VHH binders against tRNA pseudouridine synthase Pus10 (pus10). Designs and how they scored, part 3

Target 1, 373 residues: tRNA pseudouridine synthase Pus10 (pus10), of Korarchaeum cryptofilum (b1l7a7)
Amino acid sequence: MGKPVDDLLNSLMNLLDSETPSGGGCHLCDGLLSRELGKMLRKALSELEGVELSSVKSGVSLPAILIEREDRIRANHNPPKMRSLKVTLTRLLDVAISSLTGLKVSQEPDAILIFDFERGDVKLELAPVFIFGRYRKLQRGISQSRRKCPECGGRGCEACGWKGKIPQGSVEGIVGEVMREFFSAEDYVLHGAGREDVDARMLGEGRPFVMELLSPKRRSADLREVESEINRRAAGLIEVKNLEFSRREKIRILKERSPNVKKLYRALVEVEGGVEEGELELLKGLEGAVIRQRTPKRVLWRRADITRLKRVYEVNFRRIDDKKFELFVLCDGGLYVKELISGDDGRTSPSVTEILGKKSFCSELDVLEVMVE

## First folded at step 1 (VHH)

Design s12 (framework vhh_nb_b201)
Fold by ESMFold2-Fast, scan of step 1:
Structure s12 (fold): chain B 373 residues (1-373), chain A 124 residues (1-124)
Amino acid sequence: as target 1 above (373 residues)
Amino acid sequence: QVQLQESGGGLVQAGGSLRLSCAASGFTFSSYGMGWYRQAPGKEREFVATITSGGDTYYADSVKGRFTISRDNAKNTVYLQMNSLKPEDTAVYYCAREVYTVYEGSYRTYFDYWGQGTQVTVSS
């Protein structure tokens, strides 16, 4: 157990007095701070109620009048370099909270307690928890990220719990709601190693992701239980695997690698006027090809209109009937396979449509593998 | 990921001594309190001792003056030195990672990870 606030106040106030500039006016500043310090410490303990923490750090905001008084003392008495009142109070509060709670003071803390002496308030800011894993998306029509709340258009309202987003119909929402419950988090953000289209499935070993849990009151959980609960609630829709605790750096690594990962796709291709088995051999011309792809027309509403060069490594195919075949493509991440098939009126070249000399369309798309090796 | 592994248990005669060790991995050891609990056959798990991240120690009344808890942050290890052992100290001893919360101006603790336990048997 920690020591009572009142037992420590005199010792802590002596530390404050010894580390700040002394002279005319300091006693009045210290008197005000002494009365508020006890109240603020009790409020800080109240803010920590129900919160799992291993480390903490204090932050301080001071009334302008106290900053001005310290500046006047420094200007009028010309003292040698001394710690500012703000720095001294931050150190004092770190010691006080550590003594009362047993928490370690850290520069990368689980929580920051912001002591606002101007408003007489304490704000608790909780560091996020990060969970790495892989997800499979077994059904079409599920987005990776949450949709904007239809009632407020993203601003936040009662219907969405002031988040501006709804959890239904997305990998982020389905996975994130379960994790939110286990960690008593306020919200969550899914950071994926790239994205698949809403109508595409994500199969194989799954897509790597990091879930960022915001303002979590819990920092520990059995990730096998979390995994099991997600997979039970999302049965037939989404699966997650290999959940492990992670850190913010992993998000950077996933984003950095995303444009350079290779992806394996399966597409169902429909050919206007039909296709003969021998014509499909012409598609081997895509192997090793560098595809010049201008931003597809269908995504211009959200992406810059630029031309990218993307490589196709391997192509395989299997004719299904006189008008349809399966196409398997191993290519660079960021290549739009639907437009590799259609040509997008010349915006993608070479294309399946160009090579076959017949209008071709992707009716189904599956991402079979996201290769991060 | 988080792992706690106890060692040092065994058989000892009344009045003897044992030193238990708990090796921790998978977390920043210096940021957490650590505790020892014990469970005798047919009884509930009971508190023995705890040490905070800052080094403050607390003991059950039944072991005060006989047991000493300590930690080595460089080795990620917590220790329990048990002296003047009694037959009543016979139990499985568990190491645990302690997390702190505060409620209504008072601190409280709970333990989120536990070791597998080590048997201590004190013969008369």
Scores: ipSAE 0.000, ipTM 0.103, lowest interface PAE 24.7, mean pLDDT 80

Design s13 (framework vhh_nb_b201)
Fold by ESMFold2-Fast, scan of step 1:
Structure s13 (fold): chain B 373 residues (1-373), chain A 123 residues (1-123)
Amino acid sequence: as target 1 above (373 residues)
Amino acid sequence: QVQLQESGGGLVQAGGSLRLSCAASGFTFSDYYMGWYRQAPGKEREFVATISSGGSTYYADSVKGRFTISRDNAKNTVYLQMNSLKPEDTAVYYCAAGPDLYSWLEETQYDYWGQGTQVTVSS
């Protein structure tokens, strides 16, 4: 089925020749177009087989010698204003691919075909697919991001399929593997509106996220079916909801707004020496308070040692027994609630430990709500 | 003697509006968190909105920007203003009262529930 390619080759060569600097011959290409163009167009068609696309764009890479020759011609001869060889080739290849495939040419394409005239090769680059949604994490001990493969430490080995990461034990992996299958993607990246600790649950309406699917060969899927399959496979572990198609811009919005997000937490607090109902009323002193929090000792290995000011908006509590109570805190995102409870040896002030005058610590943490926008 | 009585339900066209009311008695209303849940035929009960004793509000993603929860402590009443109604909003709407915000995540943890009011949105 080379006939459409063969029909276009002569037309493309004639058009390029007419628009190339130095007039009526391909004086810059040294026969490159006649030798490689047909082969490269057939390779481009082969690369597109089995790939779901609505739009495409061509890219061109030229040998350094052709760029140097064009620069010298423009510098020495001041020819009438003409497009560069690269721009002319890109335009002609856009027309050729559109004619051969029926795909629309777009400045924001589903795929880019890079025609490498130095190597005589074509590379297909597939634009990522982005899916926005919310996730709930129902079990403790699940990380947000995939863990490094323990056998290779992230380098890539046979055990991890050369990815350097394992899908088990993470929201990214559990959700991403299902989406990878539906979209025939090579890989995936979860971008969350902040993170919860590995030992914390994420409940309520869930944490907003964008899943970026890399090199997807499919771009359409029933997102209700995707949700159902994720929730079925992850039953009791992870739940996703409100999946919708999105774009890269949404990741930026989630990250920029993350520090300004309010969060509602439930903590199980254990008090050394016990606590009485009346003592818990002292915790109402946290309502409206600005907490001066220095980076917790626990996270100094990955976070800059700085002091942040974070507001607590509301506090509620329920005594469970003589040594434990539930604490509910509505506060600014970025406040470390475990240290709001313990005081972290004075690194967080005020704290539950300071207010009660008794050593207190968080034995369970739940994120009940993440308010984005 | 605790009672929660919903009202304001009914039949409405898609794109229309309804305001639900829940009149509460038998407890100190101003100390309680108030919420709305709904249940469509053949589906599980789902969270809609809640308002804290201090006035902080929380909404399900499906209703954000369309529904507004509010309270009037002088009248012991909580309201749900429902705008831009869709056929998928068709459900029995229940008022609930709980001692804290956590109770909205687990419907069985609310102290008190109303009998429900039917909302039907026609396409």
Scores: ipSAE 0.000, ipTM 0.120, lowest interface PAE 22.1, mean pLDDT 80

Design s14 (framework vhh_nb_b201)
Fold by ESMFold2-Fast, scan of step 1:
Structure s14 (fold): chain B 373 residues (1-373), chain A 124 residues (1-124)
Amino acid sequence: as target 1 above (373 residues)
Amino acid sequence: QVQLQESGGGLVQAGGSLRLSCAASGFTVSSNYMGWYRQAPGKEREFVATIYTGGSTYYADSVKGRFTISRDNAKNTVYLQMNSLKPEDTAVYYCARDEYTWEYGGVSYYMDVWGQGTQVTVSS
């Protein structure tokens, strides 16, 4: 309805004129603010339609000429304790939006309305929703993060909804599509406490993650229902548990602590020329060892070529047949277990291949536990 | 919701063959280590065969060369093909899903889901 906006407009313009430094609003804005304010307030109300919000904050962008004019007035007149035009407008718009919508003004708002007086427009920015939980990946061949759309190679096209990514075949996509529906979000990003290879399973209590939901029009949902729906749709593929609302700061905590996380792996190891039970006892030499690992050849396309030092804490094994054994490794996060096994032509030392004196490789990998706070 | 159901047991003469089936519901067999175990009257349950997620198989020495474990991912079913049966193979045969625990001093395996069992009797 235009009538309430029009009624407020005169009051807002009078306040602006009384609070602007050394010239009033007409002198600073050259009539721009009065022409655009009513139109922009109506647009702001339209942008808020259908959006679940508890709080809001106004932001203001001014043409460079008005900032320059105000700076000159301040420099020439040295006015005591005068508020800037931007601060005055922001406060007046906060009051106006609160009065028109009933929303609380907050410094940590659910939404920011950016009033761009240079362009005569309003932009709505919705704060992300963050959900913390744990996931298990029960099948091999599922990536953690969404893959590039094969139709457009990541640029965006009709097939991927202009996102450049597809939801199929990833933990991020399988979980994120359900959450996107519940929160009416435009997109999502999964932040994991480390990663497992596409061909590895993630078992045990699962890997901690934070899902960031972008531009969500809903901010509330029953997370038990969300969890149930994900587990129903993804039955046999992935599971999630212990979903809870979180904050951006949790992502930082997961990233900072990721290198200090211990991981327990189960690997199926194939040994060229075969292996005897007694030879496997030599692998106890890995316990307590500091592994000097140069970036594996297979990941050089995406990772810097550097050498990292990673500790192995415990090693256990079980011989399966004359050419295969099962290896259990408790080690520092960031150690590449496939290359701990193969040696990667000396890029990882010590290695299973070095210790046994026989070429060895990992044919199956499971992450049994991610030991994180 | 999670269940294993065995079938295919029965009476067979020494030297004969049987094929056991294990139908899984509530989970996917290709995503788990699956095994066959057997228990004869008055004896402990013993391992027979396992199939790993990647398709690798392992057998008890008593059945190597005679028994074959396999799975059909589309049917969500695990099989045990039993050839050249001996009277000593007489037992209740159980299908099981593999699980693990990390214990002080090592890793232990245990089966967390068991079927009800199917009786195999081999006459001399």
Scores: ipSAE 0.000, ipTM 0.270, lowest interface PAE 13.3, mean pLDDT 81

Design s15 (framework vhh_nb_b201)
Fold by ESMFold2-Fast, scan of step 1:
Structure s15 (fold): chain B 373 residues (1-373), chain A 125 residues (1-125)
Amino acid sequence: as target 1 above (373 residues)
Amino acid sequence: QVQLQESGGGLVQAGGSLRLSCAASGFTFSSYWMGWYRQAPGKEREFVATIDSGGSTYYADSVKGRFTISRDNAKNTVYLQMNSLKPEDTAVYYCATGYSDYEVLTEGSYSFDYWGQGTQVTVSS
């Protein structure tokens, strides 16, 4: 004979009886709900143990037989409009969990407890935690997203903790592993405002991103401490800044803006046969130009062969030596700057190669700014 | 260990056809990108065709409409059907597979993790 759960269960069953039509009594439940409610409330409390939450919401799934019984009772008793058993149980479980745990019931809860009366099971679904920030990528060779696990090819295996991905060598992994630890999350997903090439650096104020932390058992952390730990572990590789708590809506905003975001690039351009200062002035012809760019040969292995029109807004340059210059380009997102330089055998026009009349290629690419307002 | 074994190369007259096969082992074939690259004498290795895990195909301009890449996940094999062959198609053809869809600075360079030994295709006029 227990105490808090048993006392609450007695109140819950009395309330169910008052919500059921007269003459229905326990006819709908046949005592099944009473037996299962006690067991499932204890399972729910067990699932909530060690989890940081401010709010909760209950969900209910019922066996088909109970729905059929309710339909028959309604047909036989012709009652006034009454709440369904499912609606009534959901409300009562909300009250029960709130009473037992001190958690508030919310329409946007930190957790949903799904009471499956057909299977006699309780499933805890933890709402993700979202963190907005900006990242700088100081080294080349780092991807934005995690790589597939080499051992399992993405299926999930012991070597990758059944995720199918490895954290090494990516912004997502480097940042996500630290956040996973702080929030006791099961996994994470980085949503960026576009992406840069693996061999490109991301400098300046950094690229906006939202990190989505999945099934987090913690929901609070000092984000300055999180920043410091990420930047300490990733010293010389990547930096994060301006971390703040966010919402899922921010991901949609970043995604919707991505094709229309302007980017500022720095490219190191190498010119076959060399280049003179006067020749570089011809590149001012790119300012305000609409570039007709067909999918680069380099990315044809994974991108549809499409021709797109992209604008260049500003161009500047600085000659370094007789064969090299720095090119600064402000342009539409989605323009492939490497091919703006090389011309990709006419697939990009106009191009630096076309304007200079000499083969030119990008040996280093930096994204200086991703312009999101 | 990941192993890729190419077959089907040979000598063919211009306008002829060849079908290359690449038998794969040591990994979960259906989850990987598969591709064909070629290297002609005195040239860099260049992209020919790829097929992703979902069956989407990508082709170099020089082979589009003439070559068809396909995969058979039940047989762990990728194919390259080469029609209307030209002397300029003469090269060693390499099968490749990789875990990621990353790219590198060098034009046409995808860092495939694993490569076959190659098979010679010679097209005479």
Scores: ipSAE 0.072, ipTM 0.557, lowest interface PAE 5.9, mean pLDDT 83

Design s16 (framework vhh_nb_b201)
Fold by ESMFold2-Fast, scan of step 1:
Formats: structure tokens, C-alpha cells, sequence
Structure s16 (fold): chain B 373 residues (1-373), chain A 126 residues (1-126)
């Protein structure tokens, strides 16, 4: 702000004049650029206050009249090969901002300063911060993604901070609010390696995820402190571990590989008419089986009605009482375990119900491991 | 699955106007930059305009002052208002999703966009 900008302005204007077409009275900017440049540099410095950055890049938008003037000069004076006004201004602004702030100019910047000479404005765009980790969900009834705000139905209101979503009751919200505070971010998005049902727990080593933090004013934090604070606030509900800085590429990898991962499940199975230890041995018939599963009826509202083939690799069980047993299934991702148990009126075959010859249903489901390979 | 669907193209006389729309689905629209490209017969795909997640806009010199890009995050839609159309604007116009929140200013290349619509034809008669 102030004198350093004013001192720099004369040097920048001299460089601009030397690098752009000029012909004694055929001045490109008609004083517009010199008048606006100082103001916009001060606005840029103001926008950068309180923002943690290691690198920056400038962008430039020019009024149509300046482009026309440059075209006329090139056509009428046929100057030596030279860069356009836009390219020259962008380079000069990169040098100016670097000089005033000490920030490195980068083609993959932490921030972009967009200098709009048409409107006499400058806008700061901040690159997201990405954090990779794993989460455990210890309680049932918690969704992976934030739910619509019940007060406004998703439109945005004071109760939800105008986001249309609430942070309570989701892994994204509970984890994201803590990260938002540490990074002074405007918002956040959780990208998971698949998802579990709302009523299922996610245990073991946890589900891989990348948290994308939007418009963060901070880019550094002690991730062990972040992890500790999340686990403290979410005690008994959610745990996160192995937090590390990541990149956007990791989100694509997680989503593309999600259907091809193996998952280990624990289900509590209730059997109509009861079950004996010897009957459970029949379930070993599921080992190595390819399950023909048509989209379950309960998810037809959001999934295409198609038939998928999914393999069961390993099955174990333990009888709890005369009507209940625990079932452990290692299978392909994308297999619906609740319907592997119930048969969904023949939509899943083979099934636990089919093999036992007795109606069976899943009363509790846990995801014990997500094996991303 | 990411999907982009353009609409609003057609035949218009020189000096006329058209408004193109692009309906987006399958991603968190407000977090990504969106752009418009065009391709005339026998030519490579040319950059037209982009709008960043925060609303800042950038235009190709050939359309600056005549075209306006805007977005409606509530409707997951990006628009291109085309005024003072010229025969040289005749092309198939494509909506594109930036793979990043940012694209290097002044060096736009198709490979910076990870998803594309099927295109909508704009024909400007003289």
C-alpha cells in the first residue's frame, strides 16, 4: 500500500511503454492504465491481507477499446514483432506483485489475482487445499455427506449459514467443520472411496477419503493437531487417522477404483423359525460364488435397474442364539450385503435365505475393512 | 457420471443474438470453473470464454465485448450470451468443465477441461 506502490508504478509504466506499441500521440491507454494500475495494485494488496500464500499468478481482462487501439497500431504502424498488451501487462503485474509481496510467481499457484481493467476491479481466487486420510464411523445413523437443512430444504437460510446443508449428522460435516476452522476455509467437500449405508458402521482401518477445502485463507497446519481435535470433538461418533496433504488427482483415483475394491462385512442375521449350528455350515457354499444381484428394490429410486455379478471370496459365521448369528463376508465392492442375506425376493442369488431355506434378514451391518488395491 | 448438455443454438442473421445454456450434473457445480469452446468445420477447437468458481470471467479477444459468460449455481447452469453475431462465429459450441478450479490465464488449451458436452450448432448467415 502507499509509497512502495507509487514508487513501483513509474517503473511499471516505463516498462509498459517500452514493451507496447507507441508513436508520439498514439498512446495505447490514453492514461487509463496508469490511472487504474495504482488503484488496482492497492486493491490486490488489500485482498492478500491475512491470506497465507507461497505463490501467485496474475490474470488480466482488458476493455474492448484497448484491444481495438492495439489492432489499429499494428495495422497502421506495422511495428517490430512484439507481445500483446495483455501478455505484457500480465508479466508486469506478476513482477509487481512478487516485488510488493515476496510471493513466487507460479503456473500452479496458490492464488490467482484477476485484474479486470474493464470494471476497475481485482478478484482473488484461492486454490483448494486437499487432505487425505481414513475415517471410522462408530455409530449408526450418520451419513457420509451433509444432509439438506431441514429449515430451508436446501435453498439456504441463516440456520445453515446459507449453504443449504447442515454439518451435524454426517462424516463430511463433523470432520469438515474442524478442518474449515484450521484452514479458515469458506466450505468443504468430502470425497470418499465409496460409501457405507447411513445405518452401517465403518470400522477397522477406516474408509479412505480426501477432504477438499475451498477458498482457504490458511494453507499450513499441524495435521496431528487437526486429527486430535476432530477425534476429541467427535469422540464416540467418528475417528480420523493418517491425515496428510494431498492433491486433486487422489479424488479421481479413489472414485475410479471404488467399485473394484474388496470389502469385509460383519452382519447380524436374524432367521425366521431359528437356526442350528449344522445349518450354518451350508453357508460355506457362498465361498467363491459369483452372486447374480439385480439392483435392490430399496435403492431403485436412485440406481439403474441392472444385474451385476459380484464375487464372494470368504464366509465365516458364529451362532449367537437360537434365532441369530453373525455373518462375516469378504466380497467385491458394490455387492449389497443386506440383500445377499434376504434374497430380495429372488433378485439376489444365491442368498443366505435361499441356502438356509428360511427367511433371513440383516438387523445390523458393519463394514470392517475397505481394501483399496 | 458427469454430464453436460448444451442448448440454445440455431440459425441467426448477422448482427443478431443467441443465448446458449449448458445444464451440468454429476459434480459439485459451484466448485469448478466452466468454459465455452467452439469448432468451425476444418478448424481446431477454439477457446471462447471461461468463468471461474468465484465468478471471475475471461474472454478470447475475438469475442470480447460481444459475448458474456455467466453462471447460475442454483440451477447448475452456465450461459453464453452472444450479441452482434458475425458469419465468422459460425461453429459448433461446446460447454466444458475445468479439471481444476483454475486454468492458466491467456494460454487456454482443451486438455485443461476434463468433461465436454456434445455441442450445439450456431450458424450465422450474412
Amino acid sequence: as target 1 above (373 residues)
Amino acid sequence: QVQLQESGGGLVQAGGSLRLSCAASGFTFSYYGMGWYRQAPGKEREFVATIYSGGSTYYADSVKGRFTISRDNAKNTVYLQMNSLKPEDTAVYYCAKDHSWYTEVGTYRPEYFDYWGQGTQVTVSS
Scores: ipSAE 0.000, ipTM 0.309, lowest interface PAE 15.0, mean pLDDT 81

Design s17 (framework vhh_8cml_1)
Fold by ESMFold2-Fast, scan of step 1:
Structure s17 (fold): chain B 373 residues (1-373), chain A 123 residues (1-123)
Amino acid sequence: as target 1 above (373 residues)
Amino acid sequence: EVQLVESGGGLVQPGGSLRLSCAASGFTFSDYAMGWFRQAPGQEREFVALISWSGGSTDYSDSAKGRFTISRDNAKNTVYLQMNSLKPEDTGVYFCAADTYWEGLSPEEYDYWGQGTQVTVSS
């Protein structure tokens, strides 16, 4: 119970007295720290109850009065070069918590215990858990990120748990809710290697992502069980695979490489006036082409008007009927495939419409592969 | 608790300059792309500038190119917008916003928004 805390208090007080500036051994605290330290250590142990951790680090916040007292002692008594009270307390609390819990002290800890001596309180901050994987989106109409809560419009309300977002209708929500349960996390954030349109499917090997789990009370789980449960609950909507524990660094790698990934698309193309199989051979002219694409008209209401140069690497096709064919395009990430097809009144050149000499448009889009470098 | 707080707005004459700042707290700033948007009286919010999580990539609206510069200081959890050669058409409330997807230019997809800071360019 509280016995170990009581046994350590005298040792901690003696160490604090020896490490802080001399000039009267308790001038800094006037008994304040000794009165609060026991209570705060017990609060810290309470905060750690039910939390899975292998490592910890202490943090200290001091009231202005103690900083002023230390400054006065240093100015008036000219002590030798000494560590600050904050640094000394942090080190002593690290030793105390390690002794009481058996947790290792680490500079990259699973948790930080913030001892707020101004408020007489202890706050537990849990390091996020990161899970890397790939997701497939099997249905159209699902966003990557969670939608705003319709009840509060994103401000936060009881219905959304004060997050301003709902889990339904997004990859983030569908996958994140299951992971949240397994890790007893407070919230989650999906970091993807780019995005697909809401109306596009994400197929093949899936899109790379890292799920960041916030304030997780558990840090271990069988990721095959997590994967299975996600795929069971999301059957027919979302599928995940190859889940593995990861690090924050992986998010930065995914974001840095996102513009440089190649993507393979399948589009259903409808051609005004019809198309013959022999005409489709002209589309081989897109292979190796650099496409000059200005921001599509359909997204100008929300996107900057920018011109980008994007390469098409490979093109394949299959005629479906007299007015439709499937188009397969391997190209640079960031190319708008719907406008590669329509030409967008010359805003994208070359285009399928230009090459065929017939108005063409994309009625369905699938992302088949996101190719990681 | 997530907060984005804009500052640096004000009244300036045409041709003048302003530097906007946005201080972020409650999330891991270095993992988010940061954008500046503006809203003129009676209009919808429009994109102004975007900076990637690392600061290595930036994008600008056509109206901002050559006049505005976006930058960030990840150690200070702050994003900046340096605005030069200001025009009356630049008048509006300027908002900073955070998004997990650094290529995202759509205001509807940004995760977090500030309250805005008023910029008025008037003769």
Scores: ipSAE 0.000, ipTM 0.338, lowest interface PAE 11.9, mean pLDDT 81

Design s18 (framework vhh_8cml_1)
Fold by ESMFold2-Fast, scan of step 1:
Structure s18 (fold): chain B 373 residues (1-373), chain A 121 residues (1-121)
Amino acid sequence: as target 1 above (373 residues)
Amino acid sequence: EVQLVESGGGLVQPGGSLRLSCAASGFTFSSYAMGWFRQAPGQEREFVALISGSGGYTDYSDSAKGRFTISRDNAKNTVYLQMNSLKPEDTGVYFCAAKWGYTLDSRYDYWGQGTQVTVSS
């Protein structure tokens, strides 16, 4: 590592001098750049050790004094088409790292090495790995996103690994911890095609998601083994399926399509004063209806107070006893089914409560299907 | 008008295979779970297999597990039952059925006319 870097450094400094007519390392930096370059390259190689990469790109930050010196040379001599020191140095570092490591230089690299000559430091930034799949949530009481660490309240402490969040009790945490291990990632973020309430199950084919793995030291894994390990550890709680490698663009697509995705729900509905078989037939009036829904009171603490128009496509029902029935609803994504049932004091119209003329309440909610158009 | 039309039944020797098809019309196929049931002469109708609207969930009777596979093609509004290692005890009229929602124990809303499967030595 020492001797190959020193040999390469001599070649790079000679090339830098030849490409800078009035400067180069000796003229612009009084030998400062040549002294730092070797040290910075050795640090860069150390940062890359143990990291799985196929491609790299260099970035450069220069001290103000070197920028000032170059500007003075340009102002005094006005040389035509002279490249900046920063551009020249970036190209030379790309060649140097490629030569020393065998890594390909790419504009969409697996890693960026930021050479900060002002601070005398090198920072390694690893591109995230994205995994697309579907999850089922088989039990109630599991959130989609990780909860705040109870020890530090979200500030970060030793108990949570300084993340401010705990992995237990969430789809993100349960799935993300396994993926973190396989990819030697520092952290993870789950991006879902919408979300379900903590007390709701997510069944059927599952909800589409993209897991973003942050600073991964590995970029390859057998996704069938990853699926098997997640499903083994999360048996009876969470299942994942159809895992595939993806890109950041898929997150945008999932978020943009979320309001246009149709969802099938099962709700257990309790009716004040009871309900007869014939009264349930009135609920067919919801089929094809456009529901005017103002943000439910229940979620105003986290959602903007706006009115949305959402369509109900199909409704079915089955009476269980004199006070309860099952309701099945196929509707647009973003419709709050609990409030479609209760009416939320007129904030949702039409509603089950309005149609039946009796106070109705959702005691259980299941998301049966998330249908992508 | 809702309609379910079964096909693919026939006579086969023990150890043979048959693939049943059920073509559905008159409803939003992907919103319905599809099931296969059978009825032997002088016996009550029994459950064979179920597939959810998306195809993400399947369930089988104990007699069907490991031998039969249920699948669906939502683009073609068709559900299938691939039957392998057929036994004489599998003889009966096979019915396609549709129900709204997910629950296995829910009543089925629509039924086909049935297709005869005969397994004989």
Scores: ipSAE 0.000, ipTM 0.285, lowest interface PAE 13.3, mean pLDDT 83

